Miniprotein binders against q9h3h3. Designs and how they scored, part 54

Target 1, 235 residues: q9h3h3
Amino acid sequence: EDGFTAEHLAAEAMAADMDPWLVFDARTTPATELDAWLAKYPPSQVTRYGDPGSPNSEPVGWIAVYGQGYSPNSGDVQGLQAAWEALQTSGRPITPGTLRQLAITHHVLSGKWLMHLAPGFKLDHAWAGIARAVVEGQLQVAKVSPRAKEGGRQVICVYTDDFTDRLGVLEADSAIRAAGIKCLLTYKPDVYTYLGIYRANRWHLCPTLYESRFQLGGSARGSRVLDRANNVELT
Key: E = the ipSAE of ESMFold2; O = the ipSAE of OpenDDE; V2 = 0.75 times the mean of E and O plus 0.25 times the DockQ between their complexes.

## First folded at step 5 (miniprotein)

Design w6
Fold by ESMFold2-Fast, scan of step 5:
Structure w6 (fold): chain B 235 residues (1-235), chain A 83 residues (1-83)
Amino acid sequence: as target 1 above (235 residues)
Amino acid sequence: SETIEVTVTEETSPEKVALRIVYALREGAEKVRLVAYGPEAVYRAEMAIEFVEELLGRKVEVESIEVEEEDGKVTVTITISLE
């Protein structure tokens, strides 16, 4: 059902980031250990708040895989938040262009492809494919949410370094498709996450920049990508 | 009854703690246990409780406060519920 507010979605994201993460770090762990780690922590069975019957007894916010070349850079999130508060207080219009400029000014450039899947074999299979692509160097970093108490859909996030680099965003989409993923993908810049831009936001902004749909035999990439804001097909 | 635990450190944003409390209550928690490490964290936990009261328009009941000192570090556990 559609019962969640933007505030509730923001609270969920903040809570998950604050709790412990289960991480496979390819910078320090041999790739040969990945299959055992994936078998130990399938996302459909890892519970958000812990359960003696699940792989975890303690809360888990995210299950993540870091690639060999992963070098995190969140930018100046504090400066971004201060500028956002000033913008809201100013009464000036809040637009995608304004948010893009704030992100560039404060170097908050990362973004992510999102896929939402029900708990079960398809989720675990999709996550395994993404995790292998990360460890093999086709993707930089990814994470997946644990199973919620009421068993709603889980999300896989596949990150890119710069949401303003359209080519880089499209290359990540191609790598996701090459990993065998066929579900709907949407792309969201992290600046929108930090500022609380979700589906039901008060500024009436589309919460994602791109949409990718799998297409049989249509393109070499295996998908059609749409620019959501401008309603323009890129492929 | 189900109790959700939230850790607070000297670097934890009071706003994030407040939103985590609201999230836990909406997920069906009857009580929330705030584990605060050090005096600054306790202050941030108190700010978060005030923020929760403002957001929900309801009073927060403090069920218990437990203080423990180990190896020169003070940990304060504050258990709360909605009145």
Scores: ipSAE 0.000, ipTM 0.138, lowest interface PAE 15.8, mean pLDDT 79

Design w7 (at its last look DockQ between E and O 0.76; V2 from the best seeds 0.00; counts 0 for: pae E 6.7 > 1.5)
Fold by ESMFold2-Fast, scan of step 5:
Structure w7 (fold): chain B 235 residues (1-235), chain A 83 residues (1-83)
Amino acid sequence: as target 1 above (235 residues)
Amino acid sequence: SETIEVTVTEETSPEEVAFRIVFALREGAEKVRLVAYGPEAVYRAEMAIEFVEELLGRKVEVESIEVEEEDGKVTVTITISLE
């Protein structure tokens, strides 16, 4: 990511979505098969473009686990894109509030907790914990990036259905912490992903809404969650 | 879902054009129509196509190229799809 524009990062993310996904679908696959699947496809070893010696011979965009109750609903993404183009042309201020309104109007409500980890055993262990929580019903759906051709950190994304539902967002955070995850988490609404809001974007928007920090000996949640824009704790 | 149009100007970065192309394809567009206003925009559209090919590891098929000139201004419409 060093030196890349927000537009470059956005293009890479959309390209990953277009390539094949390796999916464990708990709606159709017995939970007893999860351990073998995780051993076959550790994210630190799966390569983005199918390098020799990796578990994959062809490109992989994402490695994903779908929960038993997973029902995809992306909203009206085409309508969102048209409204975004109109907003940019209008000269009206582009702020978190205006993007939130666009998302609500077009029912593009999903979002995700993000964690960035270096390739290795810690990443694979964290992903296994998240995948297990999804299959056991504590989380809805999650995905992890494959290893990039140039190297760098990988990202685990844990989704919630509605970024405006603060309780649901906080419940997902609690489930992630209960799975043994201790690293920094940030929350990004999918509307920001679809509109290309990444670090160093031209509108100078913070690309995430919330931040979760692990807290030893804290509350039963195991973490503190912060509204990044207002520096206000949600718990 | 059929054909999505992307406008390219001399101010549009190749990365932004590539993002819009891949986004349209991800959303189910069968074709993307790039409308480039002026020589600089055409260059940026071409660079975006190369970047898309790099990102997807697939060739972009150029279905058609239409050139029109009005009052000394050139507009090039490039319609593309994935092979």
Scores: ipSAE 0.421, ipTM 0.808, lowest interface PAE 2.4, mean pLDDT 88
Fold by ESMFold2, look of step 7:
Structure w7 (fold): chain B 235 residues (1-235), chain A 83 residues (1-83)
Amino acid sequence: as target 1 above (235 residues)
Amino acid sequence: SETIEVTVTEETSPEEVAFRIVFALREGAEKVRLVAYGPEAVYRAEMAIEFVEELLGRKVEVESIEVEEEDGKVTVTITISLE
């Protein structure tokens, strides 16, 4: 029937949250165990449903690393979704500003830098660098998707606790680059994720707030970060 | 708190409804009440239930279906849970 829309993919992503996660939790696990854990569960080999030959025998929705200072707090997500439903029936315009205000009102302020990589050594190496940065305290929490049955690209998500704190978002970008990541990064506030707003949504909202590009030579070492809402270079 | 309502209109895609159902269940809701305004919305709600069953690999139980008239318009409320 209706094929593979962005809305379809949003529902699939939310369903993955209900599957088990593979977690290295620095709050309860010594940092010296990280390298062994990374070797046991490379994201290019961990399968979504526990395929034969994979290191996991059970389904895995996400592979995650929690930093020492990680404090889980998603805010009032149920209230956010109720207010979103009411807004859609109210006739009031739906704009990026209204999404920002909903997020602030309900304290759903987290967001994430995203990178997409094909399965293989580059993905596993990038994840290992991010995981080490989390355990060492430069980043708070990160997750990576397992290898899906279709065998497409995987995503690494690096979270920040407040998308309205631009300095904090830029610090996370810098920590990602320090881990050796050179690919394009895009930043999405979690409010868009919780409301199922992805590319090609009916409201023409752009869920990407920032875009980070690594500079390749001669100039300042670091990122060229663009604020997509205002088309303003931040660096 | 254990029952979450989801409004379904003729503009709501079945995928969006499915997203709301799965999210509610993930957050611990025991039941989800789909409030569908008009026949197209009912169809979309039913498609969403089928999609949820596919995504979760489990059957969705339809607990009740209630039909009401408000200002001459028909509203159908479908209450569901996981079996």
Scores: ipSAE 0.024, ipTM 0.566, lowest interface PAE 6.7, mean pLDDT 84
Fold by OpenDDE base, second read of step 6:
Structure w7 (fold): chain B 235 residues (1-235), chain A 83 residues (1-83)
Amino acid sequence: as target 1 above (235 residues)
Amino acid sequence: SETIEVTVTEETSPEEVAFRIVFALREGAEKVRLVAYGPEAVYRAEMAIEFVEELLGRKVEVESIEVEEEDGKVTVTITISLE
């Protein structure tokens, strides 16, 4: 059921973090090379294990683009995990507020907009739009999963530096929509990933803080963003 | 070599344990110490190891198993590494 599949998918995503990444780094590579790189490594053709005839001969965990302003900062993830273990053993109630406070205390503030797309032209086109937005500085960093053997949906992750900065989260949604993305987006803090909080977790915590739906003829953002915790529309 | 400790309880899912193992390894741990409280936790730790092997496509080596008994409570410490 959906819970086991969500935990499994998250563990697979973590395992993929340990394999080599195909990276376009705008800090070191001219923006003029992006189109050639995208043509060389379309995410619908890049395979997780380097299948024969794929653009990659070796396993690839992720395909990523780093913007000019990208600075990797993971915070104190070890301290976060230790505090999380101590909290679980204490028998204290665990709430979204508790997780937010843990994240702030340990400076683990990154989060991501997630979109799931079937392999093919639409995925490659969506990724190209996101990659361009990253290189142009409208977004900081994004990654896409390679094609799995089973031909399942691929995920594009667009990161923000601080999931507690609502404005920054909304700005990233706007940039994604401006890149031509019309599918459903969900926003998940990385702290929820690091603590093993997935769908149907034992604490009944919703791992998705925001949901963005594309709206035809709507505001300049072209989306409706819902705060899932408070069930309030932000846009 | 950095060893990271992961606590396993009767309430911890094998998938959660597996996730924590993979995370520890990703963060540069050479070894992971699974501390299991009770027989159900041991079973969950074993299932987690199998799940990690499947996820990573690499064998997990069990380096040591330590059993401590205090006041009728059994704690099992399983130290693992990647092949």
Scores: ipSAE 0.305, ipTM 0.727, lowest interface PAE 1.4, mean pLDDT 88
ESMFold2 (binder alone), look of step 7: mean pLDDT 86; pTM 0.831
OpenDDE base, look of step 7: ipSAE 0.025; ipTM 0.497

Design w8
Fold by ESMFold2-Fast, scan of step 5:
Order: C-alpha cells, then structure tokens, then sequence
Structure w8 (fold): chain B 235 residues (1-235), chain A 83 residues (1-83)
C-alpha cells in the first residue's frame, strides 16, 4: 500500500541501519531482564523518529535482541558495494548467481527470515516470542522495525550466519515455528538488502530465496518451505 | 577521510541518488560528492538531498557547490556531509 520503489525501500533500510538501535544483548544482560525490556519497548509503540508520547524521544532505526552466542560477521560490505557499482557499469548480466558469487567473494554471507505484520498486539506478541527464542539460544539474533511516521506494516528479521547453508536456514525456520509464529515468512540474503534488491527491482530478480508457510494440523516441522528460484518444495 | 562520488544524470531518479548517498555514508564516507550533468540532473540531486534528510531525520550540510561550464554544458558538483 505504500507504493514505494525498490530504490526508495533500499534507502529507508540503509537510513535505519545508521540511526541508533535499542538492543537487548544477552551476552552482557541477564535473561531475567528481558520481559521488562519487552514491556518498555513494544515495537508497535516505538516510533522511527522519536515522539514525546512514545517510549523514545530520539530516532530509533531498529529494536534488536542479541543471543548469548551471537558473534557478528558482516563481511566486507564496503568491497561488496564497490564491486556492485563496477558490475552495474560493466554491462555484465546481473543474476542470482552473479550476486551469490559477489557475496561469497566479499564474505557477506548473513541472511534473514522476514515477517511483515501490522502495528498492534499480534506484532508485539510475535516479537516477544522471537526475542525469547533468541535469549534461550534457539535463534542467534533478531531485530524489528519501529513504527513508521506514516504507518504501514513493520518487519521482524531473524538472522542466520550463512545464506548458502540451506540446512542452517531451515533450522532457523523450525525455531521460528517452535516459537509460535504462524504468519508467512520469506528469506532474504543480506547481500540483496545491501544492493537494493527489493520487489519491482529493475533486474527482475526475485527479492527472496525461500518462502515458509505454516501448516495447520501440526504435521512435519510445522511449515512448508519453498525454494522460490526453482519453485521446489523443500519440506 | 574518504569522499565518495555519485554521478547524477537526467535519467537518474531522486530515489536512486538518495540510495547511493545513504550507501556511501553507511560505507563510512565523511563526505559525498554529487556530480550533476545539466539542469535536470541538478534538480534530481536537490530532490535526493531532501529525501535523504527525511529518511535520516537529520540535516544534510552542503559544504561546497562548484559550477563548471564547458562548450555550453553545465556540470554542478555538490559536496555534502551529515550535520
């Protein structure tokens, strides 16, 4: 409903990364403090640019929870972006395979499961479930967007270390489902985010690699996971 | 400190220019140099700066504006930083 272009969405994501984050870091903070922190900073109430009536008076780019074993590895994002600019001017084809090789060369391997939810109780409840799974060690790290000035859906991102490790990606999906999450999930490698690959991108690339749908009836791992590139069901 | 250059033409959307500015700043650039070829490109660069200010919730500082004319063609170089 926002009508934003891929370039606009990429610019918004990069701006959010540059602004301050609200972080619960389980590496340095006792797990017993999580519930109070979640009550203080419900994502449906935290505002993107600050508001005296919200939990924050200053801008917040992301609300994040770091697991006890979380070890960040962003790779060479600077080299990736320079190589991307060179690739665009070279006239060489831009394909999923080309982007995969660019990511591997620059060690930009992280990726994330995405869920988009409207502001409100369901968003806050889903985020609380994800945050608890992170603190308990079932997931490594997650973040959620604050409420935009103009409204719209918010996004929860649940990260994995290596988008080329299919088993690791599927394990994260299982943990998300075990946390009680039933909405649609899509998986996006961070290389796509850094390079501005969103819906309606000019290269006509599918903006996500996997899609996960909840299975009613409690059968097999709780979800159906689809490889979007090949339209092949993995689970 | 690194200054990253972004080229703007009459075909470059303001959103694309804004994205490149934000990417440059995220890469650790202290300054971004916008090289705009012709009046339409200058307009698009100006719109992109306004868009960056809205996205970041921060003011963009224009450090310098250099105008060069060669054979009836105008090139405007705008150097910016975050306040």
Amino acid sequence: as target 1 above (235 residues)
Amino acid sequence: SETIEVTVTEETSPEEVAMRIVFALRRGAEKVRLVAYGPEAVYRAEMAIEFVEELLGRKVEVESIEVEEEDGKVTVTITISLE
Scores: ipSAE 0.000, ipTM 0.219, lowest interface PAE 14.9, mean pLDDT 80

Design w9
Fold by ESMFold2-Fast, scan of step 5:
Structure w9 (fold): chain B 235 residues (1-235), chain A 83 residues (1-83)
Amino acid sequence: as target 1 above (235 residues)
Amino acid sequence: SETIEVTVTEETSPEEVALRIVFALRYGAEKVRLVAYGPEAVYRAEMAIEFVEELLGRKVEVESIEVEEEDGKVTVTITISLE
């Protein structure tokens, strides 16, 4: 895809979180204003570091939509970091179960469905569908990356409150499919993101918990979901 | 109001150093102290600083550089902050 290392991707994600965000907040903004906001800030045109010729002249890290019931709770990330450092120095095995326990202990429970799309109409259309689902209450919160200078793929992240709540994760998948999304989706707990763990990490951990593929032919869900950790199809 | 220390060796990638720097800064470190063991490690630390500047679109301020030599081995400590 991009061909970058896990460390490179993690550093880019951390940097984006520190820059300003463009937010449609349905808690304070009427839903009737969404269409105008989406037209003003299509993710294929919003630039990562700003450009007078784009919708933004200043850097933008993320474009986000908050649902009416959205209540931000990242948990105790500082406590998670301290525990992670202690775990690494302890010499104890680092496993998916160990990270799951750290996440639960520090209430770092959120996770996200990810989709990667090339800049263009398909990305903008997919984002508009997701944004409307958030504002209408079918999803809680979502964000999309702005266009990078190098022109690589952009990512849409659709969040759920609790990665250990399988039903909630699957309900989000269904809502994404109902919004018209047909591309591959992967689900990642935020604990991996906060610890800087991506693909090709030294502990051989798979940060992807679920994978969703669009299914043609009238399946009840519109998709097939695989539990990557246990190699079990849920459907 | 905290300084976070990052160790750099000849085996540490510039991308890994950059990740540690950006992570520390995002979660409240005011300064990052890079401890580089040997000339290759110093080069990797410098490349990481350039990468951090590119990622954040902001200049990294080098607050101090301390050089120590023991038995022909050089340790360079670079303390940085943002802007």
Scores: ipSAE 0.454, ipTM 0.830, lowest interface PAE 1.9, mean pLDDT 86
Fold by OpenDDE base, second read of step 6:
Structure w9 (fold): chain B 235 residues (1-235), chain A 83 residues (1-83)
Amino acid sequence: as target 1 above (235 residues)
Amino acid sequence: SETIEVTVTEETSPEEVALRIVFALRYGAEKVRLVAYGPEAVYRAEMAIEFVEELLGRKVEVESIEVEEEDGKVTVTITISLE
């Protein structure tokens, strides 16, 4: 396990959110330009800090694709943060139910399927499949981390609008599998990211709500989805 | 300018505090007020500031430090912004 705490990795991811993004926006750019854009900015070659010889000369936080139906809605993130600070100060127990209620109250409902892949052809191919699915309208929005200096795994994030909408979460899993992705997927609400809920957090909360495993010859979805909170298979 | 308050205790890691600072800044806070309860919390807040500077590649400015003492308990409030 990379010697970085889960909080460190989260802080790095949030810091990356503040750097410039390479974005393909299907709302303003013709779908016919996607292949050229993917060829220009393969995630395995785009570097976090704009290293010499990379496609980017400047720092890049994320590479992203926005679908036609994408509407950025962050909810009341400031209110969420204030409520979270107050909750910690109160000494009240923090449970998955508490986090869910905070998210609902402040309309911070976005979540994401996560996949971790080593830099290279497999990553670039996976990203191309996801990007196409976003542009074609099967997915709303996705992003991928640029290559780090240490050559660690890169992450692809595929977003859903509401982590409390189980059907929507499952539909996104199906679309990811249809795009040819066979690796392990984990689903994490953004509220968990924002509030510092990662692996080995001090509240012992599981940061992953769902896990998807690829299944050969299985149902039309091609995966088994596990509800981690209840330890129940959904698919 | 919106100021977000972040509480620092002996149970909060510097990395957790740094994450909360970056979170506040990312979502529109111009200033962050670190409220540290006790000397260990102050140290953790200082470490968090250094970590934020490293993460963002920008200097953090300390605008003010306020010290309050009540019933032998010391509370230190550090107000920060980005350069």
Scores: ipSAE 0.331, ipTM 0.736, lowest interface PAE 1.3, mean pLDDT 89

Design x0
Fold by ESMFold2-Fast, scan of step 5:
Structure x0 (fold): chain B 235 residues (1-235), chain A 84 residues (1-84)
Amino acid sequence: as target 1 above (235 residues)
Amino acid sequence: SPEEIREEIEELLEKAEELLEEAEELFKEGDPRKAKELLMEVIKLLWEALRLAEKLGNRELLERAYELIRRAWELLLKLKELLK
């Protein structure tokens, strides 16, 4: 049931991509302006459709922060979709390896660490920490959903350029933890999102590649990262 | 009962298909905003149909739900590109 709810929320998140975004772009805006921007647009108060009393009067799909070095590259999504349709009609097996090949061939390599939090102080505080890490260069780009009309948890997405680069994915996890984040994180390649593959899918694929859990013990603050695809603990 | 659940799934799938066809037509006619609005309703109906079909264990209804979800996602991605 969780899986089906997550699919619905993911579909709404993709639809949100088509609405205006509230963006702090560190490529063109001084870092000193970040704190005022975060105070103006706390994600717990920014409403999806510009409800009365919110800081926005118009619909907002996403609230985002772009780092100084951020260079967007979504790859060839149209080519990916055409190849996906051909694969489904070919009778060839649909496996994680086949999807990985399609993603590489069409340069659809980005992925994201996801965290889901209830609206409120903890969400706003977590987002502020992530936003500062982006502006300071520890992360490349992040976004957070506005408050939904029907309520429910909001999602923070922290992107990496290449889901096949394990070291880069793990470095992003470390930066998220260093920003004070202690909740569960899951990592999903954007290729699964573009193809509409979620937790419950007819191919029985696991779209989550990594799972990160905060670990209090040890000589350094760290996390346990599980490789979901291979069922191996990396840390 | 299983019979009542089956009828509910069939009604959800029928409604979703009608709205999806309407959304596809609105997209072709140059009304992507209304197409998106209807598509969000389609996704909600299909999610509920999928949940019920899985509980019922009916392969035919499950396959039909997945096919409509595939069509809905294709339209959503086209809308995203257009409204960029």
Scores: ipSAE 0.168, ipTM 0.563, lowest interface PAE 5.4, mean pLDDT 85

Design x1
Fold by ESMFold2-Fast, scan of step 5:
Structure x1 (fold): chain B 235 residues (1-235), chain A 84 residues (1-84)
Amino acid sequence: as target 1 above (235 residues)
Amino acid sequence: SPEEIREEIEELLEKAEELLEEAEELFKEGDPRKALELLMEVIKLLWEALRLAEKLGNRELLERAYELIRRAWELLLKLKELLK
């Protein structure tokens, strides 16, 4: 990231959130239209700020697919932010447990599996697999970043509704693997994103709760999942 | 020299505060996207000021940088609330 602060990363993420999204919403669009939509908007070709030679001439912040049962619930983010400010002022230790408690208290429970892939066929194929899993009901919602001007990897985010529900997080991992994804996956609760806690934060917190690695040769799940906070193998 | 580094930090902090005030006004005037563009520049300036203040070991400049970063973060969170 080359020295970007948490605030800078949050500002760039917010710009993407504010710019228009390309959305396939399975709640209002027949599943039969998905393949045409994926062909029209492959993430390796959709540009972040628009380009006459790409599928979009105007800026696109995210490309997203909403499942038929998707019901967004961000919780009480305002209350979370106020409590976070009070926590910092209190002098109480800032730990994963303290953040977990704030998230539970304010019902800010969503989280996401992240995968980073270079622009190209493999990214588009991975996104198509994830999008189909969302539309078929194995996953709830997902989004992928468009291609940046300077290149670099793009990110696919696959959301779950409750990061404290370990079974639900593991079921999402299984669905991602069933879609043919074999790259490294990391899981981050949205509470860390809302509070601006990224990899290089001043509290030395690891925002990654789980890590999933594809495993061949006898793995029943097709993956090995590690609880990063407790350093415990879950599969 | 330490004096030259101190002057550089003070210039960065002054520029960041001016742009931050402009971003806060744009937010109030109903132009959140332009406010966010200025805020991204503010954050870059404040990060450089913080880096230099830590190297210089000047507590007063370090605390001033942290206070402006906190204020920038506060505006960022207000901008994020508009997206709900």
Scores: ipSAE 0.012, ipTM 0.333, lowest interface PAE 8.6, mean pLDDT 82

Design x10
Fold by ESMFold2-Fast, scan of step 5:
Structure x10 (fold): chain B 235 residues (1-235), chain A 84 residues (1-84)
Amino acid sequence: as target 1 above (235 residues)
Amino acid sequence: SPEEIREEIEELLEKAEELLEEAEELFKEGDPRKAKELLMEVMKLLWEALRLAEKLGNRELLERAYELIRRAWELLLKLKELLK
């Protein structure tokens, strides 16, 4: 709702990327160990900077689960940044299409479904469902923020390899819904994150590509997906 | 009042720019951890300045906030790459 909340959260997420992560890596850890790991590190209890009363004494940036087939590929972020600076200096129009082309040219294709939940049982339950879907192979990788000093909502990020692959993005949404998630989801390509595209951006770009709303008894997928840029239903 | 809000935005932007310059120097001198700490403070000041500038409807202050946010974001991305 607040236009500036996304900018603040984006900066904090970038800072969190640079701190230690708690990772369940299904590539090297048996799936049978997941439930114990989830019980040890519920995101509502893991604190951002460590606390005597929490599961962690040291800072934690993110809590993540890597799927068995996960293979990270961030593309050429440096080339993307250089091209972005050149584009801004050129005075040419900055549009969703231009950003999409920059992302394709520099192979910065990943993106993520985002959900924001208050600390507590509902957050921990949602994260457990997502984590199990990752370990079982329905999703590739996910992470969740730890609890901030003064509370506030936490974010679960569920990644896909290629934001230009609409079917792949929709398949991830379907898997999230199959895991029991009913809250609002929004999809953001990582290229927007790297370039600082957020709600109050100076170019007036829509900061997310898709929105997913749960619908009981609706489509075969159990949700309605909206293309935010074109206001077109994709169900 | 509008004048008091303008003064507050100006103070936030001035402090953010000073701390951003310090963070940039720490990054160049090989102290990325301290640079990150200052940069987080810079981002908080800039977010508040941007919020107030939008409420005030002052295009000049809004543009100044955007320029400093762009500069801070560039440093943040460099720190992210270095500290991964």
Scores: ipSAE 0.198, ipTM 0.596, lowest interface PAE 4.5, mean pLDDT 85

Design x11
Fold by ESMFold2-Fast, scan of step 5:
Structure x11 (fold): chain B 235 residues (1-235), chain A 84 residues (1-84)
Amino acid sequence: as target 1 above (235 residues)
Amino acid sequence: SPEEIREEIEELLEKAEELLEEAEELFKEGDPRKAKELLMEVIELLWEALRLAEKLGNRELLERAYELIRRAWELLLKLKELLK
């Protein structure tokens, strides 16, 4: 469930999902408490497995901010898994189109913009900008990985409800750019995550549907967004 | 060397399968916390086995790793629903 590289990429992602999360939930917490929460839990200092010298003594899988309108993904993930097993047994070709149809049939439509940043003040500043955009209603939900024991980049994930809704995906990109984010963004549908499609998957599928690059200069939008499957610019 | 790598993969897969069966049983017996702990160990073993099997290019071992990963993923989804 990430674009972050580690020795055991999928195992790390699965473990992170199962470990406790640090959550700012704007549905139940006043927006005025956000700045204090961000100061208490900067992602560059929150450790993956806990450390008495960090903000957390216990493992943390993710640091998340839920917007006021956040509703948990209700897609039929179990039905998706059963259909996936049947598809693999059928001998039918495994393609992006086939997976898209499984996702639509089972309403597993969410996806996420991913950004990878080195631990430090720039990561913390980027996360604070994203978190404020979520609490203010420009984005729906986001999470960031804690600092790994070996170092390396951390990932910020910004979710959208429907990866097939290009306008929604583009509006999330615009909100990310408006928050001051200038790094490369890649978009991955959650169906790929649930089916274990990462790098070096056996079907040779590219897990990235869209890519956003910051455009320095005269663009009011601030970025170029590409459909990677078709190599078509969306803006 | 290829034979040594094959033996290592087979050992990883056998250990993962044993622990996965224990995790599945613990889940059924109502101990999701212990099931989760074993499942995390299973996942680590399986991804190492997968990495080595891909490097070796052994189709049989890759298919065995994929089947166990599928079972581990199904158990993980059940645990996520119960524990979160």
Scores: ipSAE 0.012, ipTM 0.348, lowest interface PAE 8.8, mean pLDDT 82

